# Ledger of designs, part 86: VH-VL binders against q9umr5

Target 1, 268 residues: q9umr5
Amino acid sequence: SYKPVIVVHGLFDSSYSFRHLLEYINETHPGTVVTVLDLFDGRESLRPLWEQVQGFREAVVPIMAKAPQGVHLICYSQGGLVCRALLSVMDDHNVDSFISLSSPQMGQYGDTDYLKWLFPTSMRSNLYRICYSPWGQEFSICNYWHDPHHDDLYLNASSFLALINGERDHPNATVWRKNFLRVGHLVLIGGPDDGVITPWQSSFFGFYDANETVLEMEEQLVYLRDSFGLKTLLARGAIVRCPMAGISHTAWHSNRTLYETCIEPWLS

## First folded at step 24 (VH-VL)

Design kk15
Fold by ESMFold2, last read:
Structure kk15 (fold): chain C 268 residues (1-268), chain A 122 residues (1-122), chain B 112 residues (1-112)
Amino acid sequence: as target 1 above (268 residues)
Amino acid sequence: QVQLVQSGAEVKKPGSSVKVSCKASGGTFSSYAISWVRQAPGQGLEYLGYIIPIFESANYNDKFKGRVTITADKSTSTAYMELSSLRSEDTAVYYCARVDFDEYGSYGMDVWGQGTMVTVSS
Amino acid sequence: DVVMTQSPLSLPVTLGQPASISCRSSQSLVWRDSNTYLYWFQQRPGQSPRRLIYKVSDRDSGVPDRFSGSGSGTDFTLKISRVEAEDVGVYYCMQGTHWPRTFGQGTKLEIK
């Protein structure tokens, strides 16, 4: 009997995008109950991330209650940030594997093909002016926009990412860290040919310094200070890093080799 | 300097819809937001919602959420507000106004359109 | 929704005398960046609103220095040091910190 799997989609996405992933799970883990949550689809994925977290929380509670042995999360792109917030805010979650599928865990500073579609001119150096305002923070992409050249504005204005990273003081920081640390495994998946997540190492908690040099997870202050439990989790041997080249952003959930290498071993 | 020019006055029957345009000139249309505000005759100002054109996404006051649609066309630097299921109480002047994301943090609403009178009568 | 309450709603003033308009919010207007997004607008008869003041006390360019804003938290004031004939109109406060943005009821300034 395999643990149920809950799938959370990303920006401008829907549940249909996961049809190949569902097929792979059924082939290797027959009988697994897989639920692809059909919330905040398409343009609704731009609603504030805390609103999305609340909606997804309400949807996962009955699934977790029916599976006392635990569940797995597979969370794609923006969905990986929703899932990490769920792990923090749910005192009673029973998640074993949290599988983060090319998610901007340390934020986005995208000069990417997908963001270029949203921004037909080169906008990344100026988007901080929108995002670090009361108006901008009412949209999801601004909730995790992370301009390495305006870190003071990011730290002050972020309503979501700076909080779940423990980069700002808040009254729930201790409780959120405790809750996050109840996860069994954190599986980080991504790669250099993603084309959207920028830097792609954000999927592994890496990010730019002020010179746009990528610092890896273990060089990040949030790791070194163990602000939300990342250092503790790594010390337990509970963090799995599974990079794979040659996969574009929209293909992570439809690549069989990726599934077999990075996802399948964690769906016990 | 940014200017906002709105479409002309409209007279509508109850139950119909109206679509007001707001054309921006000057500045970079994708770099700011457009708010919509109304004012019933002899009354105060009421905020309807806004759009950030680069996200192609709007936020609506819950009072109007089921009846108001705000869109933008970046190629023509024009924002639109459509109000459906019109009632006599919707008779008002409708304004568009710019939200500028400047270095001073000034934001709303430094430039206003001239207003569009919408009259709803049977 | 944040309720913005202005006082007085009607303000007859003798030409050349000072005027003061109060605005109170039902919640703090301090946003997470420590700025306070409180605005004052003037609407002259038959015209669109015009922004006078942003961030409590910052005057827009072209606004006479006889206009000043002050306050903090939930209590704010617009002052006109010497009222001139051109100041006739309705004055609105607005908060930009919280969704949805909300206006005060307006204060109609008239010359006695």
Scores: ipSAE 0.830, ipTM 0.920, lowest interface PAE 0.8, mean pLDDT 91
Fold by ESMFold2, last read:
Structure kk15 (fold): chain C 268 residues (1-268), chain A 122 residues (1-122), chain B 112 residues (1-112)
Amino acid sequence: as target 1 above (268 residues)
Amino acid sequence: QVQLVQSGAEVKKPGSSVKVSCKASGGTFSSYAISWVRQAPGQGLEYLGYIIPIFESANYNDKFKGRVTITADKSTSTAYMELSSLRSEDTAVYYCARVDFDEYGSYGMDVWGQGTMVTVSS
Amino acid sequence: DVVMTQSPLSLPVTLGQPASISCRSSQSLVWRDSNTYLYWFQQRPGQSPRRLIYKVSDRDSGVPDRFSGSGSGTDFTLKISRVEAEDVGVYYCMQGTHWPRTFGQGTKLEIK
């Protein structure tokens, strides 16, 4: 009776990380078909995001075809960006709930002890030199790196985030917006104790201005201009914001209270 | 100033593997990338792939993807290229070269290692 | 893959005379930031390649000013205003805009 659920993992991650989430779904919604996509695992998660989108698209098409009543997406961390791009590029997706689990939806400008070997504090002010180059854009982290102090370079160089946000003009913008708006609900999950997503409000489409002051979703140009449909979705009552404190980045999919509060209600 | 020093020449049998090292001195190893390029005797240059050490991740030319592995050790400022299932046509000089991410957008192999001759002979 | 085609492949030249090498790409080398990532390398006999020119026309430090690069889009040229004996070697163009990076076939410059 329950719609199938498709799970998309994040950076340096694999399908095994979701074993507890699978247990929660089985216990609360028995009979749900859950597919955790086993693609771009570990270091392969650094492949260009458009390459990942293509691979995940090929995997979800047969699942969606077998479920004409619709499916749900649960997309963790970087996986939330992959899923948002899927919703834009797929003409005929049948996704009801898109559940974005601590994803850097407006980008990343990291300074964290949790992943300091990837995002060292002394490097965040200089990483734009790598990321806003042809070489850096061949890696996923650079596809959504968003340096608020070099926004002009971001807008010109980004091969992924600036496009799916509608921040740079392109011929598919109208079609992508139409496709994205076919989603039933957008469920945004994250919290201040995440420790990796920076700012953590990126999980709710918030982000830094040039002074590193966080502007919320409703203050963002992409929302105000309704570039890819956020304002339309909010007006429709289709955006659910579910913040929760006290959860670290690797624990979002293994916390039962988070699951019962923020995820379960949307897995019809 | 940045300098790249490669490991010495090697003679290998067909079907075996070779691992060439490229040790960097000067600069900040995490701030640039390392490319690998080869040149068969009397032939031109052929791009194998590159690594960005801060991501610990490499890109491979599809021609070599199943046989080449590029890695880096940030603690020793050393990059490695390993080529497996060697064939006689893999006989070449193998070069490492730096890709620098400067403010001028120069990128692309401004510093080269001395080259490592790999001979595949049965 | 982007094909890089050089001409001529062999270039005999008299000392003190100009030399010109052409490089054509199968696709535009203009990247989304409006820069063109076209490079020229020199390889002297028995040596590693040395970068001469980046971004079509920007000369590296320490490269003699008799070397110059020009071109746009898909058509590029390396010029040597007055060839010297030390200029003998093979010259390669390379594109850095597209993956994988690709080289031209090389142009062997010789003194007549």
Scores: ipSAE 0.826, ipTM 0.918, lowest interface PAE 0.8, mean pLDDT 91
Fold by ESMFold2, last read:
Structure kk15 (fold): chain C 268 residues (1-268), chain A 122 residues (1-122), chain B 112 residues (1-112)
Amino acid sequence: as target 1 above (268 residues)
Amino acid sequence: QVQLVQSGAEVKKPGSSVKVSCKASGGTFSSYAISWVRQAPGQGLEYLGYIIPIFESANYNDKFKGRVTITADKSTSTAYMELSSLRSEDTAVYYCARVDFDEYGSYGMDVWGQGTMVTVSS
Amino acid sequence: DVVMTQSPLSLPVTLGQPASISCRSSQSLVWRDSNTYLYWFQQRPGQSPRRLIYKVSDRDSGVPDRFSGSGSGTDFTLKISRVEAEDVGVYYCMQGTHWPRTFGQGTKLEIK
């Protein structure tokens, strides 16, 4: 029998979006128990990310308990940040593959096609004023907004991303790193034609420096300091990078070639 | 130089609804938030909730969540608060107030509307 | 919800004399950026509230020097060094650190 698969959706999303992914899994791994979590759908995905983490944790605990051999996570967009936080806060998780499907792992900074629908006028240079305030941090998009030109504000105000990245001191940092490192594999998926995640390399733990030059994962301070375990995971051979061009943000979970190349090998 | 101008006073029957408007002029409506606060006669201030127009999303005080709806129309720079199933204790002055995300980190409710008296009577 | 408790609720003061209003919160108002989002509002009779003080001690534009704010953590004070006739009204503290934002009960300042 195959390990159960838990699916976590993204911003303005719902469980229905994954119907094609479910079909692909059924064809290649028949008999796999797949659970698409139906929480924080649509506009509820704007709730604070720690609130979402708590809700998803309550949902995954019984699934993991009934599968002592382990589970796999497939987590899409904002859902990949929820899942990474789950790996940190759950002392007893049994996740083998964590599959991060075009998720803004190092944050978001840009007027992308998806965010242009939210922000018809360019706001990226000024959104930090909202996001790095008590009001802004009550919304999920601000929990991972990462303005490279206001790094001090980000480090001081971020309620979520700076903590799970180990960029700001907190009393649970050692425990969270230990918990995260219990994952079997970290599978990073994304690509240049995504159109939403900005920079798209955030899906691979890359991000802008102050000049908006993209530094790759191995050039990031969080990697170099091994603040939450990326360097350890890479040295162990546990990080898989699977970039794919030609896929827009809403198509990652409904593209057969992407599934066969980047997802299928890690469900065994 | 932002101004908030609210709709006029209303007299309503119990069980009906009221929708109060708050039109902003000056400044950039999409760059700040709008709070709603009420004050019953002779009483203190009571926070209802707020909206950040660029997120098209509001937060509601639990005390009012089932009866209050806060919306915004970015094209007209106008926020709205609707209170349903009106009762006599909903008689109050309703204020809108701006939350500005400025460089000083001042935020909370620096500009207030003139208030809208809502009277609920038979 | 964070409870904001003001003292006194009624404050008669002689013109030209000092006034002091206390505000206590049920939780620390220090936010993760190390700022404290504590506000003071003045509501003159028949008017909308007006913000006087933000971040504990920062006066808004046009607020006279006789108004000062102080405090830390959970205990805060608004002082008026010399009360003038125009200061009559109700004063509210408010916290902006926690959701939902909450007000104190108000302190009615009157000239005796």
Scores: ipSAE 0.776, ipTM 0.900, lowest interface PAE 0.9, mean pLDDT 91

Design kk15
Fold by OpenDDE, look of step 24:
Structure kk15 (fold): chain C 268 residues (1-268), chain A 122 residues (1-122), chain B 112 residues (1-112)
Amino acid sequence: as target 1 above (268 residues)
Amino acid sequence: QVQLVQSGAEVKKPGSSVKVSCKASGGTFSSYAISWVRQAPGQGLEYLGYIIPIFESANYNDKFKGRVTITADKSTSTAYMELSSLRSEDTAVYYCARVDFDEYGSYGMDVWGQGTMVTVSS
Amino acid sequence: DVVMTQSPLSLPVTLGQPASISCRSSQSLVWRDSNTYLYWFQQRPGQSPRRLIYKVSDRDSGVPDRFSGSGSGTDFTLKISRVEAEDVGVYYCMQGTHWPRTFGQGTKLEIK
């Protein structure tokens, strides 16, 4: 039998967004128990990410307990960060494949038409004023806002991304790294035509430097320092990168070709 | 100079709802957060919650989470606070206040509305 | 929730004399960025609150220099070097570090 699949949605999403994905899984892997977690839907997805992590943890623990052979995680957009945090804080998870589906794994810094109202061009350069404050950090989008021009503020104020990345020292860094390394495979999916994740390379742990030049995963300090285990995962062949062009952000979970190429091979 | 002007006094029956408005002028509404604070007669200040209009989302004091709704209309630079299931204990002056995210990291409520008296009585 | 405790709650003062108000928090108010988000507000009779001090010791524009804030961690003080008639009112400390935001009980300053 196929391992259960747990799906975590993104910002402003709900379980309904994954109806096509469910169809694809049912067709190609009949009998698979797929659970789309219906938590923090819609506007509730703006709740602090640690709060979301706790909620999703409570939901996944029973599922994992019933699946001693392991489970697969498909985590979309903001959900990918939630899942990475879950795997970091859980010392007893049994995740075989962690599929990060167009997630801002290295943070967000940019605006798009889809999120223009959240990240207007005029505000992008100044959003750090809001996000790196006690008021702003109560919202999920600020928890992974990564302003390359205000790195000190990011490192000091970020209550989520900087911590799970191990960019800011904290007492649980070693344990979180150990926990995260329990994952069988890390499947990173994203692409240049996403239009929301900015830069799109963030889905592959790439990100801007101080000059807004995009650096690859291997050039990031978190990789070089192996702060949460990326270097170790890569070394043991546990990281899969699946870039795909021609897919908009809202279509990653509803594209058959993408599913067959990047997702299906890791559902066993 | 930024100013906050609130709607007028309200008299409500228990169990009903009240919606207070707070209109901002003289600044960039999307650059602020709007906080709501209340003060019962002769009592201290109590923080209800705040909204960041650019996010179109609010954060609430859990004490009021089930009854308070804070919204904002960016087109009119107006924030709203709605309190439902009113009780006599909800009788208070309700204030809106601006949270300014300036480059100096002030953040606190530096501009206040004039207050709106809400009386809940049978 | 973080409890803010002010003392005294009543403060009768002679004109021209100094005044001091204490505010203690149940937890440290130092935030992740190493700033301390402690505020002082003044509320004159029949008026809305007015921010006097932010981040422990920074004065808002228009606030007389006779007002000063100090402190760190969990202990904070508002001082008025020379009390004037216009200073009559209730003073509140507020923490902006933790959620939910919380106020002190207020200190009522009166002229003897």
Scores: ipSAE 0.917, ipTM 0.954, lowest interface PAE 0.5, mean pLDDT 95
Fold by OpenDDE, last read:
Structure kk15 (fold): chain C 268 residues (1-268), chain A 122 residues (1-122), chain B 112 residues (1-112)
Amino acid sequence: as target 1 above (268 residues)
Amino acid sequence: QVQLVQSGAEVKKPGSSVKVSCKASGGTFSSYAISWVRQAPGQGLEYLGYIIPIFESANYNDKFKGRVTITADKSTSTAYMELSSLRSEDTAVYYCARVDFDEYGSYGMDVWGQGTMVTVSS
Amino acid sequence: DVVMTQSPLSLPVTLGQPASISCRSSQSLVWRDSNTYLYWFQQRPGQSPRRLIYKVSDRDSGVPDRFSGSGSGTDFTLKISRVEAEDVGVYYCMQGTHWPRTFGQGTKLEIK
């Protein structure tokens, strides 16, 4: 039998968005138990990410307990960060494949049409004033806002991304790294035509330097220092990168070609 | 100079709802947060919650158990506070106040509305 | 929730004399960015609150220099070097570090 699949949605999203993905899984892997977690939907997805992590943890623990052979995670957009945090705080998770579906794994610093109302061009450069404050950090978007021009503020104010990345020292860094390394495979999916994740390379742990030049995963300090286990995972062949062009952000979970190429191979 | 102007006094029956408005002028509404604070007669200040208009989302004090809804209309630079299932103990002056995300990191409420008296009585 | 405790709650003062108000928090108000988001507000009779001090000791523009804030961690003080008639009102401390935001009980300053 196939391992259960757990799906975590993204910002302003719901379980309904994954109806096509469910269809694809059912057709190609009949009998698979797929659970799309219906938590923090719509506007509730703006709740602090640690609050979301706790809620999703309560939902996945029973599923994992019933699947001693392991489970697969498909985590979309903001959900990819939630899942990475879940795997970091859970010392007994049994995740075989963690599929990060167009997630801003290294943060967000963008202005796109989809997020224009949140990140207008005129305010992107000043959003750090809101996000790196006690008021701003109560919202999920600010929890992974990564301003390359205000690195010190990011490192000191980020309550989520900087911690799970091990970029800021904290007492759980070693344990979280150990827990995350329990994952069998990390499947990174994204592409240049996403139009939301900015830069799109964030889905592959790439990101801007101080000059807004995009550096790859292997050039990032979190990789070089192996702060949460990326270098270790890569060394043991556990990281899979699956870039695909021609896919908009809202289509990653509904594209058949993408599913067959990047998702299906890791569902056993 | 930024000003916050609130709607007029309200008299409500128990169990009903009240919606107070707070219009901002003289600044960039999208760069602020708007907080709501109330003060019962002869009592201290109580923080209800705040909204960041650019996020179109609010954060609430759990003490109110979902009875408070804070919204904002960016097109009119107006914030709203709705309190449902009104009780006599909800009788208070309700204030809106600006949280300014300035370069100095002051944040706290530097501009206040004039207050709106809400009376809940049978 | 963080409890803010002010003392005294009533403060009668002679004109021209100094005044001091204490505010204690149940938890440290130092945020991860090393700032301390402690505020002092003044509320004159029949008026809306007015911010006097932000981040423990920074004075708002237009606030007389006879007002000063100090403290660290969990203990804070507002001082008035020479009390004037216009200083009559209730003073509140507020913490902005933790959610939810919380106020002290207020200190009522009156002229003897």
Scores: ipSAE 0.924, ipTM 0.960, lowest interface PAE 0.5, mean pLDDT 95
Fold by OpenDDE, fold request of step 25:
Structure kk15 (fold): chain C 268 residues (1-268), chain A 122 residues (1-122), chain B 112 residues (1-112)
Amino acid sequence: as target 1 above (268 residues)
Amino acid sequence: QVQLVQSGAEVKKPGSSVKVSCKASGGTFSSYAISWVRQAPGQGLEYLGYIIPIFESANYNDKFKGRVTITADKSTSTAYMELSSLRSEDTAVYYCARVDFDEYGSYGMDVWGQGTMVTVSS
Amino acid sequence: DVVMTQSPLSLPVTLGQPASISCRSSQSLVWRDSNTYLYWFQQRPGQSPRRLIYKVSDRDSGVPDRFSGSGSGTDFTLKISRVEAEDVGVYYCMQGTHWPRTFGQGTKLEIK
């Protein structure tokens, strides 16, 4: 039998967004028990990410306990960050494949058309004033806002991303790294035509430098320092990168070609 | 300069709801957060919650157990505070105040509305 | 929740004399960015509160220099070097570091 699949949604999403993914999994891997976690849906996805991590943890623990052979985790967009944190705080998780589906793993610094629609008066260059404050950090989107022009503010104010990245020292950094390294495979999915994740390379742990030049994962300090285990995972062949062009952000979970190419191989 | 103008006094029955408005002028509404604070007669200040209009989302003091709803209309630069299941102890002056995300990191409420008296009486 | 404790609660002062109000928090108000989000508000009779001090010691525009804030961690003080008649009212400290935001009980400043 196939290992259970747990799905975590993204910002403003709900379980309904994954109806096509469920269909694909059922068709190609019949009998798979798929659980789309119906937590923090819609506007509730703006709750602090640590709060979400706790909620999702409570939901996945029973599922993992019933699946001693392991589970697969598919986490979309913001959900990918939640899942990474989840795997960092859980010392007893049994995740075989962690599939990060177009997630801003290295943060977000974009005011694309999508974001402008949601935040019409928001400016990328000034959002740091809101996000790097006690008031702003009560919202999930600020928890992974990564302004390359205000690195000090990011490192000090970020309640979430800077911590799970090990970019700011904290007493649990070593343990979190150890826990995260329990994952069998880290499957990173994203693409240049996403239109939301900015830069799109963030889905592969790439990100802007101070000049807004995109650097690859291997050039990032978190990799070079192996602060949460990326270098170690790569060295043991546990990281899979699956870029795909021609897919918009809201189509990653519903595109059949993407599923067959980047997701399906890791559900066995 | 930024000004906050609130709606007029309200008299409500226990169990009903009240919705107070706070209109901002003289600034960029979307660059602020709007907080709500109340003050019972002869008592101190109590923080209810705040909204960041550009996020269209609010954060609440759990003390009110979901009775408070804060919303904002960016098109009219108006924030709203609705309190449901009103009790006599909800009788208070309700204030809106601006949280300015300035370059100085001051944040705290630097501009206040004139207050709205809400009386809950059977 | 963070408890803010002010002292004294009543402060009678002679005109021209100095005044001092203490505010203590139940836990450190230093945020992860190393800033301390402690505020002082003045509420004159029949008026809305007015922010005097932000981040412990920074004065808002228009606030007389006779007002000064100081402190660190959990202990804070508002001082008025020379009390004037217009200073009559209730003063509140507020912390903005932790959620939910909380106020002190207020200190009522009166003229003797």
Scores: ipSAE 0.925, ipTM 0.961, lowest interface PAE 0.5, mean pLDDT 95

